# VH-VL binders against Probable pyridoxal 5'-phosphate synthase subunit pdx2 (pdx2), part 15

Target 1, 248 residues: Probable pyridoxal 5'-phosphate synthase subunit pdx2 (pdx2), of Dictyostelium discoideum (Social amoeba) (q54j48)
Amino acid sequence: MEELIEENNIKIGVLALQGGFKEHVEMVKSIKHCFSECENKYKYSIIVQEVKSVSDIKKLNPHGIILPGGESTSMAIIASSNNDGENIFTFLKEYIKQGNFIWGTCAGSIMLSNNVDGQKVGGQSLIGGLDVLISRNYFGRQIDSFETKINLNLKFSKNNNNSILLENFEAIFIRAPAILDVIDKENVEIIGEYIVTKKDGTKEKVITAVKQNNIIASVFHPELTNDNRFHQYFVQLVLNNHLIKIKI

## First folded at step 4 (VH-VL)

Design s46 (from t7 with heavy chain D102K; framework fv_tocilizumab)
Fold by ESMFold2-Fast, scan of step 4:
Order: structure tokens, then C-alpha cells, then sequence
Structure s46 (fold): chain C 248 residues (1-248), chain A 121 residues (1-121), chain B 107 residues (1-107)
């Protein structure tokens, strides 16, 4: 990719092979603010596009990619397909290794995880990189879908220890996975948690969102709400990474 | 329940601008969903024109993009279609519809009754 | 643009018959396929979404199946009120596109 990147643009690709990808695009388009205490030395515009193939990703040359959640069948199709003569999961593994930001939500969070509860040898292919243990259909065993308000502790920089609390964030869970455990406790930062009350009356705490360096994962569907603050958070992370790379 | 109703002139002269309004009841258009226009020439199939998202963001069919404008009036809970430089080929029944995402598809679940627009001198 | 092709363009069947309509996409659309019923002089009505999900209030005799490029819509036992034109629509890629329609009539 030797194409000149336009000055003062942050490009976000939304993988449009599963889930509510149009809603993700619209949420990114709706971003009007940076979070408090962000310092922008340059005024950047946000460009967001759907990408459906490796060729689309190469044309856009995005600084960050969102992987929407979808049905397990869609994930299997993505994992088994070659797009543009090149497997898209192989491309995304390299994209992540190069330090580009990626955010997987719902099924996308499963694809980014290194360990999937109950997965056997020869199971569905994963992109990997995120050092957590995730359950595919945790809430579907107890609750098929629900909407609630949660608090999120957004992590921007591990070194600066700056975080922002989002209160009363609207979260929609649809046959959702849950992150059961953090394996790399040094590098994985917990953003959100939820207390589940089971049918027997017992309470269990599960993780709903995490950040590990350039990988963000969430198990809810913020794209199906009117609250763009989690999309705003992801774009801010992408912008911060871009500014570091060009040493501004 | 949510209901949609089209209104506007039924006759437009060639080269003029076709203007239609969709009035929505039972839901605030600024609170969610995509609000779409679809047309159907007499005796022919359906053609998607475009949508306005609840935020005001618009997307148009590339075949019509140079002639189409969609607007919303949140105080009246309405969204509108303007199609410029009309010809006889634009004669059609125009429907407004609500578009929703659910379980792996984007689809129109609520439709207006349709408004026939004839382009003739 | 994704081209949607329906087969047949028209059919005649008797009350109680099983009716099958097919829809083919020019490229994979996963499960993003919907079916609409349109009666003369009326707006289209959603029957099936996401290839196989029955819309609330729609009779169980209507069903859909398929994924990728090939989809089918079935009326298990045709009723007089089912006489209409049926359209498939892909919701996967903009612009949304419809099949040309299948006219269902009683013989």
C-alpha cells in the first residue's frame, strides 16, 4: 500500500459481512466531539466506509477497523471464505500485528479472543490476539436478549492512567457472549462488567468490554442504540495512535 | 402502533421538482431507525430511492443521487423527498417506509399506503 | 449493484397447493434476504426477513429458507387471500435491490 494518505483524515473501516454494520457506520458519522482532556494539535476529519473484502480494506487504508457482531453462521462463512484471493482473517491478523486498532463487538469479540470456552481442536477459525477466555452464548442460556444501563470505565493510555467513566450507558445484549476471565492481567484492561442473576438466584460477575493495546472487545450492541460514546471512544483511540505514529 | 402517510402533488410537469412528505405517527423519527423512500412505476417492480437515518444522515441510490434530496422536520415528525428534473420515467407510486435491522437483515417493516405521482404536461 | 432474479415470473395454482418461489443473488448476501407480498393497489407487506424469520402476525403457511446466493419462499397451502405479487429484496449492500416479482394467481 503506497497510496498517499490524505492529511488530517482518520479512516475507519466497518467490516460489512455480518451484524448491524450500517448502524456502526452511522454511529461513527454522528461523532461531533472528542472526550474531555483530549488534546488535538490538528483538526482531523473522520472518514468511515463499509469494507467487504481485503481489496476494499486496501483501497480505504483505514487507521482502524470495527468488526460487528452477527450470527454464528455468518462468522463461519467469514472464517471459511477467501476474499480477493486472500483470506480476510489472515489479513486482519497482520493488520493487528502492524499496530492498527481493531474493535470487535458481540461475535466480533469472539473472533478476536485467544480462548473460547468449549471450543474443540478443529473448531471455528479465530483471528486471535486478545488474551481472554470468552463464552459464545453465555446470556442465551439464561436470557435471550435484554437492554440495560451499565457503567463503562474507558481506558485511553496505560502509561498515563487516564480513564473516563461513562455512566448510564445503554447496552443491548442479544444472545450475547461474555468474557469469563482475563489471562494476561498485565496488558488486558477491564472496561465493563455486569452482574448476572441466574435462575437459581445466584449472582455471577462477567466482563462486558476490555482493551488490550490496539484490540478492543465488547459483547453488547452499542450500534443499535442512540448513544455514540463507545464509537467516539474507539475513534479517539485510533486518532491517538495515529498521532503517536507520526510523532505529533 | 407506528403509521406512515405520504402527501404531496399527484401531478408534476417535466423538468420540475417532485416533492413528497411522509408523516409519521406513533414514533419519533429522531429517536431511531432509517426512514426510506421506495417507488414503483405502473406495472413494474420496486426501486429503492434512499433513506434518512434518525440522526439526519442521508444515503441515496447512486442511480438517482444527483437528483435526490431527503430532509426531516423533527418538530412535525415528517421526512420528505425532493426529486429534481423529472421526466415521464419518474411516473410511479412513491412509498415511504421504516427500515430496521434485526437478526441479520435490513428490511422495511412499516409502509405508507403510497402516493401516485404522474409526470405529464 | 447486486442483481436479484426471481423464478418463476408468474404462476397459477389451486387453493391448497404448495407454492415455491426462488430468488437468486448475483453475489453472496449471507442471510440478508427479505420477502414482501403486494396485493393490487396496496403497499408491499413484509412476510419474511433474514431469509427465514416470520414477521409477527404473518400466517405460518409462509416460510423462507436459503443463504448466500440461493433462496426459496414457500406457501404450504395456498389460500385465496394469498393472490398477490411477491418480491424478494436484498438488505446486504446499498443500493437495496428487489427481484422483478412473481405474480401468484388461482387457476
Amino acid sequence: as target 1 above (248 residues)
Amino acid sequence: QVQLQESGPGLVRPSQTLSLTCTVSGYSISSGYYWSWVRQPPGRGLEWIGYIYHSGSTTYNPSLKSRVTMLRDTSKNQFSLRLSSVTAADTAVYYCAREIYKFGSYYMDVWGQGSLVTVSS
Amino acid sequence: DIQMTQSPSSLSASVGDRVTITCRASQSISSYLNWYQQKPGKAPKLLIYAASSLQSGVPSRFSGSGSGTDFTFTISSLQPEDIATYYCQQGYSLPYTFGQGTKVEIK
Scores: ipSAE 0.163, ipTM 0.701, lowest interface PAE 5.8, mean pLDDT 86

Design s48 (from t7 with heavy chain H54Y S55R; framework fv_tocilizumab)
Fold by ESMFold2-Fast, scan of step 4:
Structure s48 (fold): chain C 248 residues (1-248), chain A 121 residues (1-121), chain B 107 residues (1-107)
Amino acid sequence: as target 1 above (248 residues)
Amino acid sequence: QVQLQESGPGLVRPSQTLSLTCTVSGYSISSGYYWSWVRQPPGRGLEWIGYIYYRGSTTYNPSLKSRVTMLRDTSKNQFSLRLSSVTAADTAVYYCAREIYDFGSYYMDVWGQGSLVTVSS
Amino acid sequence: DIQMTQSPSSLSASVGDRVTITCRASQSISSYLNWYQQKPGKAPKLLIYAASSLQSGVPSRFSGSGSGTDFTFTISSLQPEDIATYYCQQGYSLPYTFGQGTKVEIK
């Protein structure tokens, strides 16, 4: 039974060092079927587990990792949470480079970004890999938190123009960052956008979710809603990547 | 305002199953959060038993996992605790509580009054 | 399991005194530390969450600080109604664990 479980499962790790990691675990657990809007069907089951160290990640050997977002964090605090002495952010840089899928939400999206607006030389450490310009606390005290419905254009393959429109997706923004610009316009695909009305009545369009190959980023908190469709999307991407790898 | 209230037998015999129900008012248990049980033996500290997530999944303290079951009745807005094969060591005040997440912690913000369960012959 | 150790186990202080309680985790729990107050015969009441965030409706004389493994809870000016046992709780790893409690009494 152990052998069959290992062969026919998609394993997702949730980095449980900050943010709503339990909510992400529960959302992944709630996924019962292949994403219904996809034509591909598979009989793989989903395993999800909290990971707090490099040792945990190695033991689980996940096909994909979710990086939850907290209100604020530092590289030093995260590093000090590793009881085995290995730096988890250094490990994740290599994990991504090897082609494994990763999804960062809120603070996680900041950690995956290559360019942070207003950050000077010698600022906070990042995992990197995502070619966007992100603002840490874009909504600030002007709009501290809010809920709204947004539409998402889910992207599965760069070489296929086929995308799935996810309508009326419930998005919760709490002290949220915003993606201000795409640096690599050929490889970064925009999934979601939102028009912000500022205090003076002016409107600005910001990006709320993107995909760059094996890196997914979102600035909202789907794990705090009743809608697991974005988690379904991530798991489907992980499954598709796994199937490509085992056929080689 | 959200309120929680425990109910169930206050006396249970050794080897029987302890059964308690938590009735929730002011919030639907199927709309969010984690719904927890915590116990406190007389004169001692607090021990977390487990929770049921609003979507139905359960997580139990490993020390009690083989004996614990939690269920929801969304039509009555209730969740329950069953603890099998009880002994005198299970004598405690049992609390139900709502657990929420905010950036930086998981914590129990609303508690029931507590129900004393005595295990004796 | 993460072990939570409180110091002291009990203390006696006068009205108006500054009271400090310490909580130590056996491993890092980031800021996932909560403080509860339990008066005799009553359910625990949340005072502080996320190490330093004051729960709505809780008097400002209560405060918390710390991160990682070392946490402190302070009552800046003890009042008669503050007689209670105080518990820390880590919300970082399952199973959740509580400190053994600190009993605060007058005199």
Scores: ipSAE 0.201, ipTM 0.707, lowest interface PAE 5.6, mean pLDDT 85

Design s52 (from t7 with heavy chain E99D D102S S105R; framework fv_tocilizumab)
Fold by ESMFold2-Fast, scan of step 4:
Structure s52 (fold): chain C 248 residues (1-248), chain A 121 residues (1-121), chain B 107 residues (1-107)
Amino acid sequence: as target 1 above (248 residues)
Amino acid sequence: QVQLQESGPGLVRPSQTLSLTCTVSGYSISSGYYWSWVRQPPGRGLEWIGYIYHSGSTTYNPSLKSRVTMLRDTSKNQFSLRLSSVTAADTAVYYCARDIYSFGRYYMDVWGQGSLVTVSS
Amino acid sequence: DIQMTQSPSSLSASVGDRVTITCRASQSISSYLNWYQQKPGKAPKLLIYAASSLQSGVPSRFSGSGSGTDFTFTISSLQPEDIATYYCQQGYSLPYTFGQGTKVEIK
């Protein structure tokens, strides 16, 4: 993709195996504004494309990939049963190890996690990389969904020297997972939290979004709202990473 | 099918505020895209005035920025243009347009029919 | 601001002729160039986006090419209904800017 790189394009792939991918594509396509301090917004265009196979990813050669929500078990089966003989999850593990940015939302956050609560040996296939413990159906069964406002502390550096607070961000939770614990407390940065009221009236704080280096995970569905700021955040991270890599 | 329709006074006096509304049908303005205003003085070319994003964020042409305000009314599926301190140079046909992003490029795919605004005493 | 210059300002051609219009940007705009057709008394209509992509429903006789600073718009076989003013527009940088227009007439 030398011609696209030379033309100053940032390429985002959206994994289109199941669930919410069309909404993510639409949100990325709607981005014309960078977050404050984005000096390069007029110098770079954003290209977003659905990817369904390793071949699609190689052809696009994206700077970042979004893994949408959906049925994580079905997505894992589809990925591992790729008819071209290439396994998407194996490819994505390597993609992440090479320092490329990836964002998993809802089911995608489960697939990126190293530890899934209640998962047995030989259970569902995972991409891994993110050092958290995640629960698949923390907020209830398939019929359970809710909407609320949360605050997000968007992290651009590990030391929190550059962060943006989004207050009253609309969060939609649909059969949502929850991040229960951070395993690597030095490298995992908490972006969002939510307080759950239990049946006995006690309150428990759960994590709704995190960043670990080049891995971003969220358990809510920003693609179902009219607020593309979380998508702007991801694209900004991808752009920052690209600019660092092309410094000569 | 998406349609845009301009409405507002066709005559404005010098020093007053020009006010136009664009009514959108077939698509919710709060669901996506940018929504632009473009003007064309009689016998001349096109000039972009500014746009409003589906979230309400605005960007204006620097040449007009001090005089321009754009607002959206999502309940009526409308967006509006206000241009203050008008002079005869502001006489033009005013178009609203949908501004979409695809394959890394921005373009205005659907336009209203245009509304002539004459600035005269 | 990026300045867009079209050439020629007007032209007359016969039905069936190949018509070529050029557009030059004052700085590189990659492929962020659109072409619009405007018939008398009507709103502009998008014909070409991203320098060379044909808008859905637009006849294949219309085409665009170019990148960077120099762009070309072509009508391969002029039809009577193609009498209009044609505008190029850059979408690379804000504010968006248009060329001055090229008026196409039948001789």
Scores: ipSAE 0.000, ipTM 0.398, lowest interface PAE 18.4, mean pLDDT 82

Design s54 (from t7 with heavy chain I100L F103Y M108F V110Y, light chain L94W; framework fv_tocilizumab)
Fold by ESMFold2-Fast, scan of step 4:
Structure s54 (fold): chain C 248 residues (1-248), chain A 121 residues (1-121), chain B 107 residues (1-107)
Amino acid sequence: as target 1 above (248 residues)
Amino acid sequence: QVQLQESGPGLVRPSQTLSLTCTVSGYSISSGYYWSWVRQPPGRGLEWIGYIYHSGSTTYNPSLKSRVTMLRDTSKNQFSLRLSSVTAADTAVYYCARELYDYGSYYFDYWGQGSLVTVSS
Amino acid sequence: DIQMTQSPSSLSASVGDRVTITCRASQSISSYLNWYQQKPGKAPKLLIYAASSLQSGVPSRFSGSGSGTDFTFTISSLQPEDIATYYCQQGYSWPYTFGQGTKVEIK
């Protein structure tokens, strides 16, 4: 029965408008075990599906959505168009406001930010919600593409008593944005940072991943590695949120 | 309808500070966009100087960074350029411009009419 | 810094001629290239952004093409009011840089 299946499933939608979505779908499909809090204990299955329109999202009714990386210019153009009076980014703004989880990677992190360097407040189609200042192509000025190991401090609650440290996490940066500053210092939690050596030899610290309530943003491409632990983290957040809703 | 207009002294002595103000009408500078300065020496090409974001954060051309300061006055809807230790090489027409990102590039869509600043003794 | 090389530095053409100007970036800038027209004593005016997008209110005889490092700006049928200097600009990364300009004159 579909109702029985829906009771025991966590549904993840992956926005399939442009590049990177297939790799995210495969990463979510590869999750066989959750973090320790969900070691087969809750008996939930993970369902992941590509979504290309508001109709697809409504039909799937996902508990969480992943916005993949891609060419941010193309995303901005697509987001500003209306074919049938309903804009997918406007829909996602409401989806987030309802308390559903969303994760943006690379270009997706730009689309979730409230303050994008060079765009007006309330201007050209952003989803918004995340109170950070983000630069669109920070690493393109320094390095076009690189891979490095970073440490991530995964945040589950604001009390931070259940955080998990991922050491030596492989991160791939491709013409990547960088989060330059946190605007809402009380509600935005920093997950990852990286020290950039500039052309003149000076060092600058940039933010590579953050969490603000039900919004997750990262500027690297975890979907291009064979390490699905960041995808496990997102799914665990979605599951925790679902369990809270059905208990309340 | 957005309009930008430069104002300030047209003559500055060597070693002094060049100071220009851009007055914006038709849009609040604190509400969005980057607000930039671009200069052009007589008979030569264009050089970007820097921008101030609507939040007040600034970025300057590395070639000029040690001499440039940009400020905003949101009550007057103005942003300003200060360039210290000027020499004859700083003689140029100075333009203020609105900078935005749209459709795959950062570009300048509205420009002031330009203000000629001559650096001479 | 990204260097923008523009050619030719000047040209003379007749009314009705097709005029072509080229711009080359020292590294790939995707489609992040813009074209401006500057008439004597006036501020630059945006004509083309993102390599090929025509700015609102600009005549259709102006067009742009290219990606990566090589870009072209074309006036399909030169008019007397098109006498000006034309500049390319990369909007890929700061510091933003301009080509040295192409002066277009009528014979």
Scores: ipSAE 0.005, ipTM 0.414, lowest interface PAE 16.3, mean pLDDT 82

Design s56 (framework fv_potravitug)
Fold by ESMFold2-Fast, scan of step 4:
Formats: C-alpha cells, sequence, structure tokens
Structure s56 (fold): chain C 248 residues (1-248), chain A 120 residues (1-120), chain B 108 residues (1-108)
C-alpha cells in the first residue's frame, strides 16, 4: 500500500533558509494542469513542503527541490549551521549527483554555478554542478529592478527534441545576476535570454535561464508573478524523471 | 493610502473558537500576503500566521494546529479562526499587510487591534 | 525559531538626549532582515526601520538603525516628547517571524 501511494505522489521541497520561499510554495500549490507531455497528470498528486535541514529533506524524500532567491551569502552561512550535524549544501551536492532535479532562482542560480565572476578562492560556499559563468550583481543595486517580457524555450529531453516555447513570459529582475557564458556548451541548454542596452548604446545578450541535465537555473523571479508555467515546467521535469525511474 | 479595519467577538470562554475578520480599504488585495499577530498584555508580539490572496497559508507551529486563516478576495477580507482557546490566548490581535523586501517580508500597515479576553 | 532579546528593558532619559536600544538574536539574522517598530499604548505597532538600516516612509531622520548578524541597534539622536514609548525589534529572515520583548523609553 505504501509503495502504490508513493508512486502516485510527486514531492517538491522548497529550501526555506531565508525569505523568498513562500511564493514558490504558493506557485507549486496552484498547479492544476501540466503541459501536454505530462503523462498521467490526472493520477498524480503534487505535494510541496518547506525544508530547512538535511533531516527535513530526508523525511520528505522529495523528487525535486527548489532553491529560492534572496541573499546568497546568508543562505550559505545558515546552510553550514544545520540542526542535525550535516551540512545541507554537501547533502544537496549528493542529491544532484544521484540524478534528482533541482531548480535555483536568482540567489539559488548563483549557489548552483561552478564559476562566479570576480569570486576568489575561499569565497562564498557553493553547491555547484552547473557549468556556467554567473555575475552576482549584473543589473546593479537594489534600485535596479525591472519587469519585462521574455521568450523561454523550455527543454525537456535532449534526445526527444521535446521543447515548448513560452512567448511574452513576465519576468521580474531584482538585483539580478546574469549568466555571462556557458562553459560546457555541449550539455548546457539555453532556456532564456535578454538583450541589455548598455550606457554607450551597444546591445549585449545575456542568459537568463539554463538547464544542464537535472539542474535548472533562472535569474528572474517567476514566483512573484501570477504565471505558474515555469513551476509547471519544473514539476513536469521531476515527473518525467520519476516515471523513467519507475519503468526501469 | 491602504487601511485595515478589523472586527470580531472579544469575550470568549475556554474551549470556544475565536473568529476575527480584517477588511482592506484603499489599495489592492491581490499580490500580497496578509498576516495575523497577537500581543498578550504587557508582552511582545507573536506571529500567528499568514495567507496569500490565492488562499495559501503558513502558520506558526507553536499554535499546535489550532489556527485557520481564510480569504474572501471579492470582499477584500481575510479572517482568523483560533480553536480551543484558553486563558493563554488572551491578547490584543492585529492584522497586517506584508511587504516584499528582496527575499522576505516586513509589515507596513496594521489594523487597529482587537482585545480578546478568555475567561471562565 | 530565532529568539530576540532587547536591552535595556527600560531606558530612562530626558528630552533632547540620545537613546541607544539594543536587539540581540539567538542566531544570525539573514540579509539583515531586521525591523524596528514603535508602539504607543493602545495602538498598533508603527514601522520605523526595515532591513536593519532603511527608514520607512514618513519616519523622521532622528531615527536610525544599524547592525548585522546577531547584534542590532536602534538610535534616536535627539529624543522628542512623542518618542517616550515602547520599541520592538522583529526578525523576518526566517519563519516564524519573531519579536523582541520590547524596550520602554521612559521620561526620567
Amino acid sequence: as target 1 above (248 residues)
Amino acid sequence: QVQLQQWGAGLLKPSETLSLTCAVYGGSFSGYYWTWFRQPPGKGLEWIGEIYHSGSTNYNPSLRGRVSISVDTSKKQFSLKLRSVNAADTAVYYCAREIYDFGSYYMDVWGQGTLVTVSS
Amino acid sequence: EIVLTQSPGTLSLSPGERATLSCRASQSVSSSYLAWYQQTPGQAPRLLIYGASSRATGIPDRFSGSGSGTDFTLTISRLEPEDFVVYFCQQYGSLPYTFGPGTKVDIK
């Protein structure tokens, strides 16, 4: 009975070490429909819970985890001081290596990156795994926030050519990082881009969202909008991964 | 500017259910978390819980599953129910609006408060 | 949960003097998500400072906040008669939100 019950639930953990996590929980709870590639969507229940420690993650045993935005240095400090004697970032590195899906937004995207522009050896603790070069404060300080519409090319499976284009997706950028370059050009798939007009009038393209296997990163805040389609995308990836594991 | 007006029964006996409502005037209801706090006489404030305009809630675990918060978006109202009250629940209860501060929330607008007394 | 301690419990001063109020957290408050509220007896709290150091709209410049990590300070540079009320610190770095027990600024 336990096995059958567990097969019909998709569990999502939201890392709740500081603010910004509540909107992600709300967005996941608001999912009523999946994209067309969501097999058995009418049979699966989505469970979302806040997780604050390795113990919380082990108890929930989530199929996917969301790392919300916020202040990345504070998240790293809190994650290093866990209640159960285990470092949460070390646990998440293994969680990712086991093939579980993870999505980092804003500060979370920095935490997942292997290369942070201007960061020296011995700087802020990172989870790593994502082969990109990211800039923490590309768009400036707190006053430099903006809302715009971007196009997202959502990637599901590299071999099956499954993708969905979301046109005019509302994106909110708040003290946003920007992905400056893809290091592993073979395995990192670009989901979103934005054209920045510099002070000298030249235009440069920056990357706003990527996928590398089971790691998703975005530098905007979809959780602050009423559009849950990026959350639907993440849950769909988690469900697809779960179905593959069950079949095998 | 945004104003919050609250009302509800202020005199309760042990085991009864507290019910308070907060109405939002002069601003948008959508896109915000709405929250409840309480303050026992002569003491500091305690957070009770919050609700997003869509109905999603977070509660203080210390209230042992006794709390329920709901919204009525059409009326721009949100309500608190606290079950199985006892003398320790005697406090002034406040509703408030949460404002986003790049990763978390502080409270900028508060209701006038409702004194709730629980006595036999 | 993060426990906040405020000191002193009561601060007795005269109008025109500087008030320094302390708030200490049992754990580091992430991103300086620390607010200060003023409360007049019989009224709801009024936001003074958020993000440890940012003044809320309409708050006089005699109020200032500072600090990070576990140690935070509210300073009132020159006390006015209306400032002799209770002050609470509040962290919003993690749920549940928590408040200090308050510091009463009293007339000497």
Scores: ipSAE 0.000, ipTM 0.442, lowest interface PAE 15.1, mean pLDDT 82

Design s57 (framework fv_polzastobart)
Fold by ESMFold2-Fast, scan of step 4:
Structure s57 (fold): chain C 248 residues (1-248), chain A 122 residues (1-122), chain B 107 residues (1-107)
Amino acid sequence: as target 1 above (248 residues)
Amino acid sequence: QITLKESGPTLVKPTQTLTLTCTFSGFSLSTSGYGVSWIRQPPGKALEWLASIYWNDDKYNNPSLKSRLTVTKDTSKNQVVLTMTNMDPVDTATYYCAREIYDFGSYYMDVWGQGTLVTVSS
Amino acid sequence: DIQMTQSPSSLSTSVGDRVTITCRASQSISSYLAWYQQKPGKAPKLLIYAASSLQSGVASRFSGSGSGTDFTFTISSLQPEDVATYFCQQGYSLPYTFGQGTKLEIK
């Protein structure tokens, strides 16, 4: 409702349960500017912190959260263990439902997905919300870990043809999942795709990044490169959402 | 291709401080997603992880020894240094440094140095 | 801390035999398990990571399986050069912990 003119901070939490979180923190810290869609009336600074518990998230009160890689089952067990009695993944389900932005990468993308290939019926995702079919160990089955360059078509709003094409974006795939299909074709927007040459010589198109409203998922590791543009993209989405929320 | 080698004193008196240096080649701790771990093995016994340091300068020490352990890196020299205070005869062991893979759900040591035997006695 | 228990502590078998070593974690570690081979007087060598992934350059007779708390390491056909002590290691949480080792000898 009211404008927070004096509050020039966008707060990003990075879930620090296991694996990869320090690199995401450093990548967000390296952001010096945002894309052309930034609000030009007010300058915003980016604050990023590790969060390990519901208490940490409440103290930081972040505008967006990054769920880095790691083993999704291991992270779920850690998150469920006696942390002030509150389950962090249950909290994140509500955080997403409230319209806050979340980005899951690698194992984080699996935790956000509603449909996991080979998963038992009734044992669906830990967090959920993203209506895609994801394969947990796709690249380990079809091709070994590798580095390549991909094109990303960054989407900012559903109702606009405004997109930013990142050409030759360096992508590192380490035991990566792959998004095999979009279930909700109306609401899921494809950001990245890749053609894989499988072990039998055939080619298959896989999805490497998507956006569904306030949920972003990617299967590569941008935090292991010197290119912070995907992190810039996430922060810009968070900023745009924040400005809409406070003005509405 | 990838090599690591431990160096430092082979004899230490009780209460003294041990300093070991790991010198490596074939990878960098400034530009890679890797770390270096220190592991020790008393004669005829199991391996015990001591500490790890990563390219981003994240450091983790075994909680049972945390107050005694310091790990640092010098990326220009391709070196990692372990310091362990207040040495005791029970700390007699072969000390290894190894490259650690730290990649989001995989934590293991893929290439190991030859090890250096450190004997603690008066 | 997560305790890793190996079984057996030692075994003696014949060249060409199938060898099985087990490792049990005191709590679930998903697939965060590595297997190392250590020959007398030498540093450990990584054989298996992520419970079942064979390290590059390692002979295909070595394999790993399991998840959660129960893990198995197998040598399909024992060779003389396989005489060594084998260790499992969990990478699920800090501190990383190793099993006590299994000493493998030829009759």
Scores: ipSAE 0.000, ipTM 0.409, lowest interface PAE 16.2, mean pLDDT 81

Design s58 (framework fv_brolucizumab)
Fold by ESMFold2-Fast, scan of step 4:
Structure s58 (fold): chain C 248 residues (1-248), chain A 121 residues (1-121), chain B 110 residues (1-110)
Amino acid sequence: as target 1 above (248 residues)
Amino acid sequence: EVQLVESGGGLVQPGGSLRLSCTASGFSFSSGYYMTWVRQAPGKGLEWVGFIYSGGSTYYATWAKGRFTISRDNSKNTLYLQMNSLRAEDTAVYYCAREIYDFGSYYMDVWGQGTLVTVSS
Amino acid sequence: EIVMTQSPSTLSASVGDRVIITCQASQSISSYLAWYQQKPGKAPKLLIYKASSLESGVPSRFSGSGSGAEFTLTISSLQPDDFATYYCQQGYSSGSLPYTFGQGTKLTVL
C-alpha cells in the first residue's frame, strides 16, 4: 500500500515567510544527481517544498530546512506570530535541538546566530544555536551590493579529513551581514571568508559561511545564481544525517 | 520576437470552471523562466494571482488558494491557469507574464494581451 | 504585505509638460521597484526596473528615481502617446512573499 518512492526520499523544507524562498526551491529542484556516488548504493530522490507555518513543517516532516534571506526584522515578526497556536521560531529551536539540519542564508544566518553585534535589550527575536558574532548589514554600511567569486571549504563532519574545496563559487552580497567572530572555536568550522577593503584603505577579513554540527550559515545569496553546488552540499549533509539516524 | 498569447477565456456561470492557456514564442521555458498570472477587473488595478517556478512549484494569492491551480509544460512552451469554483468577483482580464529575477528584484518584462473571463449567469 | 501607494490617483496634463508620479512603499524595498504603462484595452508594458533602469525600447523622456520607500517616475516632456495609466510594483524578494502593485495613476489630457 506504501509508495516505494517514499522509502528513498530526502525532504527539504524552505521557509517561505518572505525573501528568496522560491529561488531556493528551484535550486534544490535543479539537483539532478545523487550524492556520495548515490548510484552505487544510495538511490535517494530529493523532495523540496515551501513551508510557511508549523503545520506545513509537521505535514512535510522534512529532513532539513532552509531559512532564506530577507528583511530579518519582518521575518522575525511574522515567525513570532501564533498563526495556528504555535510559534515558528520556538518550533525551529526544538527542530534543531533534535539534531535536524538547518541552513540559514543572509537574514537566516542572523536568526540562527547567538550573538548579534549591536543588538539591544528587547531587540529582534532569534532562533539561536550558532555560536558566532554576526553584524547585520555590515556590507551595506560600506558596500550596498556586489558580486564576486569566492572559494568555499566544505566541511562534512568534525575531525574528518574529507573536505571539498569549492572554487570560483559565485557569491552575491545584498546589504549583507558578516560573521565577525567565532565564539566556540572548537565546534564552529569556517567554510568561507572574504577580505573587505574599507574606505580608509585598510583590509579586514570577514567570515561568509560556517558550519556548527547541524547548523549551516552563509551571508551571501547562492539562490540568486545558476550554481547549485552549495545547495548540493546542504542536501548531502542532510542525507548523511538521515543515513546515520536510520541505522541507529 | 518574444511574445505570450493567452486563450481559454469566456463566459462561465458562478461555480463553474475554466482553464486558461498561455503560449510563449521567441524564448524557451526550459531556460528556467518563472511565470506569473496577473488579473485586472474592469476599471480596476492590477492584482497578482500566482506564480510558478521553473520546476513546477507554485505560489498563490490567499484568495486564489484552493480554487486556482497554475501549471506549465516546458516542452510545449505553455503555461496554464485552472480556475474552479468561479465567483462573480473573478470577472477580469487575465494576463500571463514572464518574470525576471535580477539581483534580489522581481519584475515582469513580457506580458500577453490578456484573455477576458466573465463570471455571470 | 508591502502596501504600495501612488500619488496622484489621477493627473491631467498637456503635451510638452513635465509629469511626476510618486510611489510610496509601506516599508523599505531598497531600489527594487518597477514601473509599468498601460494604455486602454492593452496589456501593461515595462518602463523602468530596479527603480531607475530604463527598459530597452522605452523612450529616454521616461526616468525613474528613488530608493528605500519613496520613488518617482518622471516624464520630461509629455507626448500624445504617453496618456495612459501608470503602475508601480515592488519586487523586493527580501521584503515580501509576493510582489504588490500600486493602485495606479491615470494620466489624462488636460
Scores: ipSAE 0.006, ipTM 0.419, lowest interface PAE 15.4, mean pLDDT 81

